# Designs tried in a protein design chat: VHH binders against Mitochondrial protein C2orf69 (C2orf69). Part 37

Target 1, 361 residues: Mitochondrial protein C2orf69 (C2orf69), of Homo sapiens (Human) (q8n8r5)
Amino acid sequence: SSCSQARTMNPGGSGGARCSLSAEVRRRQCLQLSTVPGADPQRSNELLLLAAAGEGLERQDLPGDPAKEEPQPPPQHHVLYFPGDVQNYHEIMTRHPENYQWENWSLENVATILAHRFPNSYIWVIKCSRMHLHKFSCYDNFVKSNMFGAPEHNTDFGAFKHLYMLLVNAFNLSQNSLSKKSLNVWNKDSIASNCRSSPSHTTNGCQGEKVRTCEKSDESAMSFYPPSLNDASFTLIGFSKGCVVLNQLLFELKEAKKDKNIDAFIKSIRTMYWLDGGHSGGSNTWVTYPEVLKEFAQTGIIVHTHVTPYQVRDPMRSWIGKEHKKFVQILGDLGMQVTSQIHFTKEAPSIENHFRVHEVF
Short names: E, the ipSAE of ESMFold2; O, the ipSAE of OpenDDE; V2, 0.75 times the mean of E and O plus 0.25 times the DockQ between their complexes.

## First folded at step 18 (VHH; framework vhh_8emy_2)

Design u4 (from t4 with F109Y S111H; at its last fold request DockQ between E and O 0.87; V2 from the best seeds 0.81)
Fold by ESMFold2, look of step 18:
Structure u4 (fold): chain B 361 residues (1-361), chain A 122 residues (1-122)
Amino acid sequence: as target 1 above (361 residues)
Amino acid sequence: QVQLQESGGGLVQPGSSLRLSCAASGFTFSKYDMHWVRQAPGKGPEWVSSISYSGSYTNYATSVKGRFSISRDNPSKTLYLQMNSLRPEDSAVYYCAKDRYPYWKGSEYDHRGQGTQVTVSS
């Protein structure tokens, strides 16, 4: 079918017809925050926000407007995603001579996958602050790193404080932009229904540009509750290189919870996912120190690990699989709820299946 | 057997230019990112520059940015470093280094050559 040409970088039969148009519309609906300060205003990260459709996030105007009838916003859930190597904004990836073949795994497209996976949630993509050779993600603001982005974990770098302050500042910045954007074109479902008549390829092809009538006719907007930390809960997801952030947070737990605001944030984390973690360096891809893992086990956070042969059965990086097994075993012995799955075990290791973990976790 | 052989070093005056070459053999050159590393007397190794496997992207240390240019010729299996506006602090043995992993698997040094001496003095 002709509709699948635009998704050549997503083999394995997971996509349907017109997925390229839906992905293009979704990419336009992501809110990019280009400079969000963290614990130190000189240390900033870029963030993307996508609000997942669902009754909990959407707000429709009610008939009448007595103040005593205003509904209280429900508690919010936020998914924090730390991308891996290669991943960047879609526009940058399509122009990258080496990485264009992975453009289906752009920051925006993964945010869309996560929005479907976690309905009624705000999806936050937290980009690394530096990329070596425009492909290796370096999380310098979260963990001590060498020039290639390989981590050196310690207990006092300040990753929890940096993440917390990023969220505080990102929520404030997004509240003004999100409120203003809901008056324009925040209506995901209306845009998709109007622009389905002739899509086949990328935006510069036939994809609903501003000069087309269908964009002008869709000025009705749904309102979303603004992001808020009050009574919020969190899921943290690291993919590939992004797992170094999750690992650093574990090293810091004992010291970080001494701060009352950080301790409250830690207690708001429900679940952590390690998706196919991996990096160079010969060790320290998975946390295997029992004293660190004892502190983690006391939190009651639900732990999921999802891996593929690309990382855990790589003879060039043989420590990764051994460390993953130790991580799961130690946490299980400590009584923590740990789910562990190895995907695509009947297929040859491939970077394609490494990325496809997003579709099966 | 991976082999890297640097050449093109020498004694030059400040402000001069040199072009270093690195001949590679024993591996599929076009699959690997490549690096230049230098070591001055009494100091540890210092990263200078990296280039992606296709040649499309480069990174430079702050101390050489704007003065040095890394390039590669995949058909001839050769890595280059064009060094302009040389300064006495650029004096060092320069090594080319192969990345440990191909394509997207990660970055770290693997094999390096014997080096070529660059000396910048009046």
Scores: ipSAE 0.717, ipTM 0.885, lowest interface PAE 1.1, mean pLDDT 82
Fold by OpenDDE, fold request of step 20:
Formats: C-alpha cells, sequence, structure tokens
Structure u4 (fold): chain B 361 residues (1-361), chain A 122 residues (1-122)
C-alpha cells in the first residue's frame, strides 16, 4: 500500500504589491498672513494664500537653447475668495461649540476646493476683520456695516482702494516670508515634537552620544514666485456674507475707475462669482440699482451666480430671491455675460446645501 | 406670540451695580441669539450686548465693555444683564431683544419687551 505523499503545494503567497500609493498628496501648504494693511494702517485683514500647483517643481535646467525667449510665464491667475458666516480657520471651527458641524467648510478646506476648481491659480482667502459672536462675518474694512455685519452700501467707502492695497501688501509679504523660510505653514499634522530635552543627568564617562540628528525635514521652500500685480488676472468669489464685498465694489466702480492703478486692477478682473449671497439687512443682498449695474456692464467682467434654496427660497428673507432674479435680469438686459444656476432645487433648503455650492459651481 | 418681559431696573447711584432680567416666552429661546438694547431720552436705540443661542459667545458695545456682562439661562428662558460701575450716561430704558433668525441664518433683533428704566444719578 504505497502511501503516496501528497506534496501539499504550498500556495505561493502572491505578495500583493501593496502599491502604497503613498500619493502623499503633498497637502499644499497655506501661508497665513495675520495682519495685512490695506487702505490705511488701521484697516487690516487676515489673508490665507494657497500657491499654485507646480511652483515647487525645480525647473530642471534642461540645457535649453539660449535663443528661445523664455516664454513669459503665463499671466498668473489669482482667485480672491471672501468667506461667509461661520467660516473660519479649521482649528477654530473644530473647537467652536456652535460651528463645529461645518468644519469641512473651513478656510483651508475651501481654499483647497477652489484650487481644484481653478488649477494653476493662486487662491487668496480674504477674511473679514470682525466676527460678531464668532459666527457672523463683518467686512467692516470693505463696507460700512452695523454691529451684526449687515451692509450699508455707498459709493465712497474705499473698498477698491482697500482691496488693491491689501493685494499689494500681501504680495510683498508673501515674497518676504518665502525668502526668510519663515513660513507659518498650517500643517494639520504638525505634531509639535516636543523635543523634551531630557535633563542630561551628568552620570559618568561613557562615549557615544548618538546625536539624533533631528533630520530637519527639508521643508522644501516652496519657491513662491512673487505674484506680480501688473501681469496678474483676477477672479473674485463672494460666498454668502462675503458677497457684501462684491456688492460694495459694484457701488464704487464709477469712482474707482478714476484712479489709474485701481482702473488697471479692475481691468485685470476677468470673472466674478456670487455664491449663494445672503445677509440679514432686509435689502441689497443683490445689487438691483440700474445705474450701478450699468457701470458694471462697461467692465466686461463675466458674472456667475450660483445660488441655493437656502437663500433664494427663504420665507424669512423673501427679498433675497427677488433681488437675485432682478440682478440677473438687469445684467442680461445690459448685455453682460451672466450665468445663473440654482443648485439643489429638488432638496429642502439647508445650510449644508448652502455650503455644498462650493463643490458644484 | 413672542413675549419678552424686562425687570430689575431702578434708580441707583453712580458706581453702583444693577442686574436686569428678561423673561422670554412664545418661542424656542435656546435657538435664538439674544440682545440688550437701550434708549436714552432724546437718543436713538443703542445696542448694548449680544449673546449667542448657546451662551458660549458674548459681545458688547465699547461703551459698556468691561462693566456689563450678558448671560442666559436656556432652561428658565431668562436673559440677564449684570451692570457694574454704572454711570449717568448709562441711564436709559433697557430692552431685551430677540434675534430675528435662529442659529446661523443672520443676526437682527426684531422683537423687544416693554423695557425697564435704569436711572443713574447722584
Amino acid sequence: as target 1 above (361 residues)
Amino acid sequence: QVQLQESGGGLVQPGSSLRLSCAASGFTFSKYDMHWVRQAPGKGPEWVSSISYSGSYTNYATSVKGRFSISRDNPSKTLYLQMNSLRPEDSAVYYCAKDRYPYWKGSEYDHRGQGTQVTVSS
């Protein structure tokens, strides 16, 4: 009885190459500028900058033929974003007992969303100067507002001058911060390695202090090429309460064009987005003055409106939807390139859908 | 119907303290930010203070900052204003005001009580 030893073929463990797609999606670091002066030294705003993708790629000096005029770097596009109510830095929102639910819509997260929407663009988040009850954005440096941030629009508040000077100063500060390697980078994962200097008890003579060279992770100094204002193009985005800044800029257009530098800046604005504009002021959530909009029509700026039922179908703020419709109509009648979309029309009005406009516009 | 009833006003000397109360009814008190507003004779309404719906955040007019403290008790539906170091210029009718909008939708006061008189005189 020949016991045929069944050789158990050991199934060769297919070492599934875990392609650890450690796509370390190098979380594009945001530069925080804590105090940027604008129109005057007392009018300052915080700015967050997310640099364009690819500025940190070493130009491998391919020995290019010296005679090719270096193609002038394509005009650097800048997206200027004005946040709404509730929005703040991610760290602040996560700790906020009322607003923590909306942490996904933090300034850094929205800057990241905008960076995907606008590839190869610099994303600037321009914070309001004040938050009433840490939730209501008050753009006091751009528009005259009450204590709650409801706007009182006028023609001479100096919003354009303030914005222009903020950009000039922010560009200069971003250049200087990069040159000094003093980037206050918001790293979510900056575990402060508390190098607890263990008190070296002076015990006796044994040699080998392995100086743990804290490998200074080469903070690859993202070479922020200094944005030039002169060759820059702009997209302006207002979200919710941030739309009050855009509205104030419309009121100032006629007077602002009288300044040569501001007129050049106005001409560099390609597109404006109103994302679900809203405030509690009872009127002028959308600009409906024909004379103001006629001046706006002369700029050639492309207009996009993206709204949700949360604002335009609000029964407590019924003027918002009426004004929005009228705004779009007047711009169309003036021959402007205007688009208007109402998102989430099949869903109940919600603050969640209000924020989700960032994903779908 | 929204009802706000202020109390605790009176005649007091400069440097004294007073505590105002506002009893709220007819709405979900814990969903609304609350405000104190005052009106002196011959002057318009002046915002004094606000408190968030949770009570976690407060704000004050510059004129009262460091002297006044707003607080709320959501279970009892009561708003308070502790006023310390009272001055003659604090003399006014003080009104409790409800925010028009719940939570994050905006801020505006639209309902107020009958008010309570505060008079600060030597």
Scores: ipSAE 0.893, ipTM 0.964, lowest interface PAE 0.5, mean pLDDT 88
ESMFold2 (binder alone), look of step 18: mean pLDDT 87; pTM 0.882
OpenDDE, look of step 18: ipSAE 0.879; ipTM 0.959
ESMFold2, look of step 19: ipSAE 0.713; ipTM 0.882
ESMFold2 (binder alone), look of step 19: mean pLDDT 86; pTM 0.878
OpenDDE, look of step 19: ipSAE 0.830; ipTM 0.941
ESMFold2, fold request of step 20: ipSAE 0.665, 0.659, 0.673; ipTM 0.859, 0.860, 0.868
ESMFold2 (binder alone), fold request of step 20: mean pLDDT 87, 85, 87; pTM 0.879, 0.866, 0.879
OpenDDE, fold request of step 20: ipSAE 0.881, 0.889; ipTM 0.961, 0.963

## First folded at step 19 (VHH; framework vhh_8emy_2)

Design v1 (from m1 with F109Y; at its last look DockQ between E and O 0.77; V2 from the best seeds 0.71)
Fold by ESMFold2, look of step 19:
Structure v1 (fold): chain B 361 residues (1-361), chain A 122 residues (1-122)
Amino acid sequence: as target 1 above (361 residues)
Amino acid sequence: QVQLQESGGGLVQPGSSLRLSCAASGFTFSKYDMHWVRQAPGKGPEWVSSISYSGSYTNYATSVKGRFSISRDNPSKTLYLQMNSLRPEDSAVYYCAKDRYPYWRGSEYDHRGQGTQVTVSS
């Protein structure tokens, strides 16, 4: 019923039905926020939220009188994930003749993997705003990018401000949407009994398998508490092209700390993961400027790097491996807590193992 | 060696159509995304259009969207640009460009041809 259970029973990189049931259940639990404004209201991102498993609504304070104050949620941990190239919603990936084979790494399925990796955390997938040729992720709202999405980093683009405002707005929107979802689920329990009295047609009137939610279940209604910024902590994860967002945030640290709200947000970041970072452009895949890394080291954020031969042993992009080593060395010399792992070193470089870093980090 | 040979340019009047071709050799054409780039005198290169390696997806610059159509024929290793409703501002040398990386490894320009001149004048 879950990707962890399926992995235990069927190890390896082969696709198929092993995660299909668990991924379908998690897709139904995902809340898609189609238009979340950031620092500039004309600049928005799509977000996907997956609440941690095992969280429920308190039954003593079900909706009724609005004059009653809602209880404060406990302190929350939030994982912010920036996907790489190729990744999209499952529905879009299954229709993509070039990318269909990577459908197991859809935004929804990765959110499920992350929910198992970070139990009791809210999982946020922050989608890029543009995809070149429907496959190359371009983070134009976070970093100055060329037409292919290759970054041009600077100190004042505004990525921290944009991320902070995305979270403020996403948390507010998710509170409203989860409240409406609770009401819909509440009414669905009543309407589900009534639906049996309606005539059934045997043609193509049912919701198909191509929608992001295509299952009737009551399980999803009980698992959600609204996200809250109060006393929240954060883990940031960049995968592949998504690492450009983390890199841009590092360039901005010195200037971004001048804003009181953004400084508080920076102080709430516990950990940052770079997962197999890579992009075109010939250089600057990893931050190697000592002055930038010196500012980063002062934050005390725990740093993890996880790479595969697909990126760090690619003869066509030989700078990536060299820059990764330099990044880790400079941070270590500055006294920062950093872990660094190269996975699948005994296997040929492959895009399959590039994605499988999600299973081993 | 990578070879890209553009053809089909010429002198035409506004509102006319032209079809550019690019014959490719020296690499596995069907593994690479392809691009059209143009350059007017005294200007830097301007991206026009891109097409994915299978031909399934295309992108266009806003200045040409709806007027230009990119296509490819992988068996004949040929890239095309159909240019309709031509305007004087479309006058440039048009270059066919190969992407540097196959499939999913990234996107950036690699090789380009010598170009074909398109001139749109009254």
Scores: ipSAE 0.670, ipTM 0.865, lowest interface PAE 1.3, mean pLDDT 81
Fold by OpenDDE, look of step 19:
Structure v1 (fold): chain B 361 residues (1-361), chain A 122 residues (1-122)
Amino acid sequence: as target 1 above (361 residues)
Amino acid sequence: QVQLQESGGGLVQPGSSLRLSCAASGFTFSKYDMHWVRQAPGKGPEWVSSISYSGSYTNYATSVKGRFSISRDNPSKTLYLQMNSLRPEDSAVYYCAKDRYPYWRGSEYDHRGQGTQVTVSS
């Protein structure tokens, strides 16, 4: 009776190496510029800069084939983002008893989202100068507003001049901040060399301290190439309350073009995005004046509108949806390149979907 | 129906203190930012102060900053305005106003009470 020992082949557990893509999403360090003056020294805004991921051009020193035209540095594209209500620095939002639930939409987090949406671009977050009740964004330096941040648009507030000078000054400040960091790295290395400790003779048998090789942390010096305004292209993005800045810029276009520097800046704007535009001012959430939009049509700027039912299907603010439709219609009739998308149309209007427009536009 | 009832106004001397109250009903008080607005004779309405729905944040007109304090009790549905160091220029009808929108959807007021008279005179 031959007991055939059935060798239970233990199935070798293929330990699927879950490549934990520890995407060390190296939290790209945002540069905070706390006070950037515009055209008026009394008009200042805070800016947050997220630099383009420098392709570490490992210049592989491939031997110099002389004829490779130095690839003209790709035209530096800049995304200018104007935040909505509630949005603030992440640290402020996490501690905010009302706004903590929206911390995912902090200025730093949105800058990161935009950096994925616009690869190889500099992301600028232009913070409002005032927040009513620490939640309502008031763009007082760009548009005349009431205490609550509701805009009163006009043709001569100086929003274009302010924006242009903010960019000029922010570019200069960012360059200087980078140059100082580069100089401070150089000066730390030079001081370490001159401690020629004179060899005093004393014999005592001090035990071999293991020279901990300080692993040179590869400070991958993110070579922040200083942005140049002259070769720069721009995308403007307004979100919710931030759209009041974009609207004010439209009102000023006719007059702003009279200044050669501002006209050159206007010509460098390629695209404008209105992301779920809204304010509580009762009207002019969207610009519907044909004379203003005719001036806008002459710029050749590409227009994108991305809205949610939270704004355009709000029964308490029924004008928003009407004005949005009219805005898109007039731009189309004027022959502009305009796109319009309503996101989350199958879902109930929600603040969550209002913010989620950043993920889907 | 939304109801706001102001009280606590009166005739007082310069430098005195007064506390206004506003009893709210007909809405979920704890969901709305609340405001004080005043109107002096022959002047337009002037915003005085606002408080967030949670009571965590307050804001004041420059004219009253450091002298007035807005507060709220959400369980009792009552808004308060403590007014210290009163001046003749503070003389007005004071109105409690409800924000139009809940939470942070927008900031503007749509309902106010009948008001309470504050008169500051020597």
Scores: ipSAE 0.716, ipTM 0.889, lowest interface PAE 0.8, mean pLDDT 87
ESMFold2 (binder alone), look of step 19: mean pLDDT 88; pTM 0.889

Design v2 (from u4 with R100K; at its last look DockQ between E and O 0.76; V2 from the best seeds 0.77)
Fold by OpenDDE, look of step 19:
Structure v2 (fold): chain B 361 residues (1-361), chain A 122 residues (1-122)
Amino acid sequence: as target 1 above (361 residues)
Amino acid sequence: QVQLQESGGGLVQPGSSLRLSCAASGFTFSKYDMHWVRQAPGKGPEWVSSISYSGSYTNYATSVKGRFSISRDNPSKTLYLQMNSLRPEDSAVYYCAKDKYPYWKGSEYDHRGQGTQVTVSS
């Protein structure tokens, strides 16, 4: 009666350490700059700045071999983003009874997406100055618009001058905000030293105060290098309604180049992105004037268009797709570096895909 | 077919109040922003007010701000304009207008009713 002891092999539960990549995506704190003036004190915009991830170059102070040419600070690249309709601060969108479903496309979230797309770049979100019914973006400081934000493009509205001065002022404000944070860190450390413990003698047996080791929170001082305009390069991005700003800049190019400072700024623009450009103005959603586009071709700016069926295949706005095609064609005929991509062509037109262009461009 | 029918206009004295109504049919009323537009004799159309499709947000022309109130009842498909502290310069034909686009795809009005006459006179 050989009792074959069935050794129950206890299956060793390989506790697969789910590395919860809790990537604490340390939500890079965006700096909000309220009421930044442009060229006219009456023209102001809100800006959101997401700083480049400073490589914490621990400058190991290796003893200074004097002859190392200080590596010229890598040319500071700046991405300027012009939001579309519905887009606002995340807190506002989450509470918005009509727009809450699009909260993932908040200004902060899009700035974060752009920071991944453009590594080592400063991301600037330039808000519209007005929103009709809290949903339609009106870029009144860049382009003449009706009450609903439909643009009326012209050659002399001063969009370039406004943008240039916004950047000048925003750069100065961002530098000053960083310098004040650095000064406030220094002033906290200086107050701690003057607790002169007067040696009052009294004997009483006060029990062992547990020295709370103040864990020095490594405030990784994000060394915000102040952005310099002089060595800066720019990428301009318009999304949906934000493309009206880019279009207005094209109309002004000929006149804007007459100003030496603005011409230098124009020369610092490397790339422009039109992301699913659209508005309800009936025409000029895409610039199709050969004379305007000829001036644009002289800049050498690289052009990218990324569109969805939501805009370019809309039967209610059939001009958008026609104008887009014509815009790309004229730029190609002028010898510009232009790319055009239609995303989500196999899917039904949707607002979701309209926003998802940010993930795929 | 889209139909908009304005009512509630009339002759009133300065400082009086009037409430306009617009009955909407032939479309999904709750999907569209709605507008009031007015036209005085010898003047072009003037935008007066807008209300979002949910009724949560409203805008007003500077000329009527603080005096007029736009509202809507989506179940009854009715748009309203409460007009308080009426002035002679408010005298016009008032039109209810439908937004061309649903939700937030754009903002433009392309359909309006026959209008209702508002006359403010001593």
Scores: ipSAE 0.857, ipTM 0.951, lowest interface PAE 0.5, mean pLDDT 87
Fold by ESMFold2, look of step 19:
Structure v2 (fold): chain B 361 residues (1-361), chain A 122 residues (1-122)
Amino acid sequence: as target 1 above (361 residues)
Amino acid sequence: QVQLQESGGGLVQPGSSLRLSCAASGFTFSKYDMHWVRQAPGKGPEWVSSISYSGSYTNYATSVKGRFSISRDNPSKTLYLQMNSLRPEDSAVYYCAKDKYPYWKGSEYDHRGQGTQVTVSS
């Protein structure tokens, strides 16, 4: 299928057709929500959902039980990923003259990596609302930002409220969309539609009978429950520029918990990952304010930091490494469970290894 | 030393065009995004436009979209701003500015030139 695309992550090797069918199948299984409103109705984000396997509603049996009560959905775990600079949808990245080298780290491909890392979870990618020069991610809906997307953190911007409302609206939209998809799959007309659509969309190669059997096996084997906030738990992951969202959430904790719905949401967050955070601006890449971190420590959230020399050993941005150490030290002194790892320390700093943190965290 | 030299400003009437140039030296020009910034008397600096290091992507302030065009010639280390349909509100000193970081490391202003005056007056 799409294995003819140029791959730049491993230029010294042979075997340029390293694309897997499972990666392309997962990319096609992503549900894109193109306009999800947040707390302000005019502030929206694009979201991408990759659903967990085996979480579907139980099918009602045909033999003499016309109306079973719908089973209570099991408690769900959701991973919320905030991408960094350069990252976009695969089709946009492959057409980007400067960013095509990094197409392996598209939103869809990272969602697939995260689905393997968190196999019983729903994977959500929350895209920034603005890209400067089509490459610098700007999280304007979450944090006060300059024109380049560098943050100015404060205690009351409204990031928690925005995130909470994004989730409420995204869960509702995904329930409607996935419910329609389930009805279409079991509908007699949807079977005919799937057959005509799938065979007619051939690429340059490898489209024969195997593509049809792969489609049927994937759809028939996958059970899916709609996303639900009821008893849900969350892991938040920021990568690179996306870490600004996690940082802003920390600044807001004291004020945000005053709302009972948002406080319940905060209490449902189990783990937060900072993956190689970095941006311009001269400071505030990692939170180092003890009063802010003291509030964070009261949550009991498990903290993971995973960094590479690209960010923490950059002489042009020397504050990043110092702030990372301070962040970890203060949280450790406050009794939080913190993992701190520096990866690829024996290799030269590189944007390649910056992205490869996704493979090793 | 990084040096940026703007030229091409002048006094023109409304509706006129001007083309600004910025000659760059002292750094590897093709590694860096570049910007135009303007400053009118008594006002703070105002971002006008940016162009990516390869020239493939551009951004414009809302006030100049459709009238201004940024470009670069990496072999000659020159940045340009074509300014069409000029208005009195475009009167300012125009500066070219180098981004501090190469390629994908983030963006912020680093160096700027001494500027070139653009005055649009009837």
Scores: ipSAE 0.694, ipTM 0.874, lowest interface PAE 1.2, mean pLDDT 81
ESMFold2 (binder alone), look of step 19: mean pLDDT 86; pTM 0.874

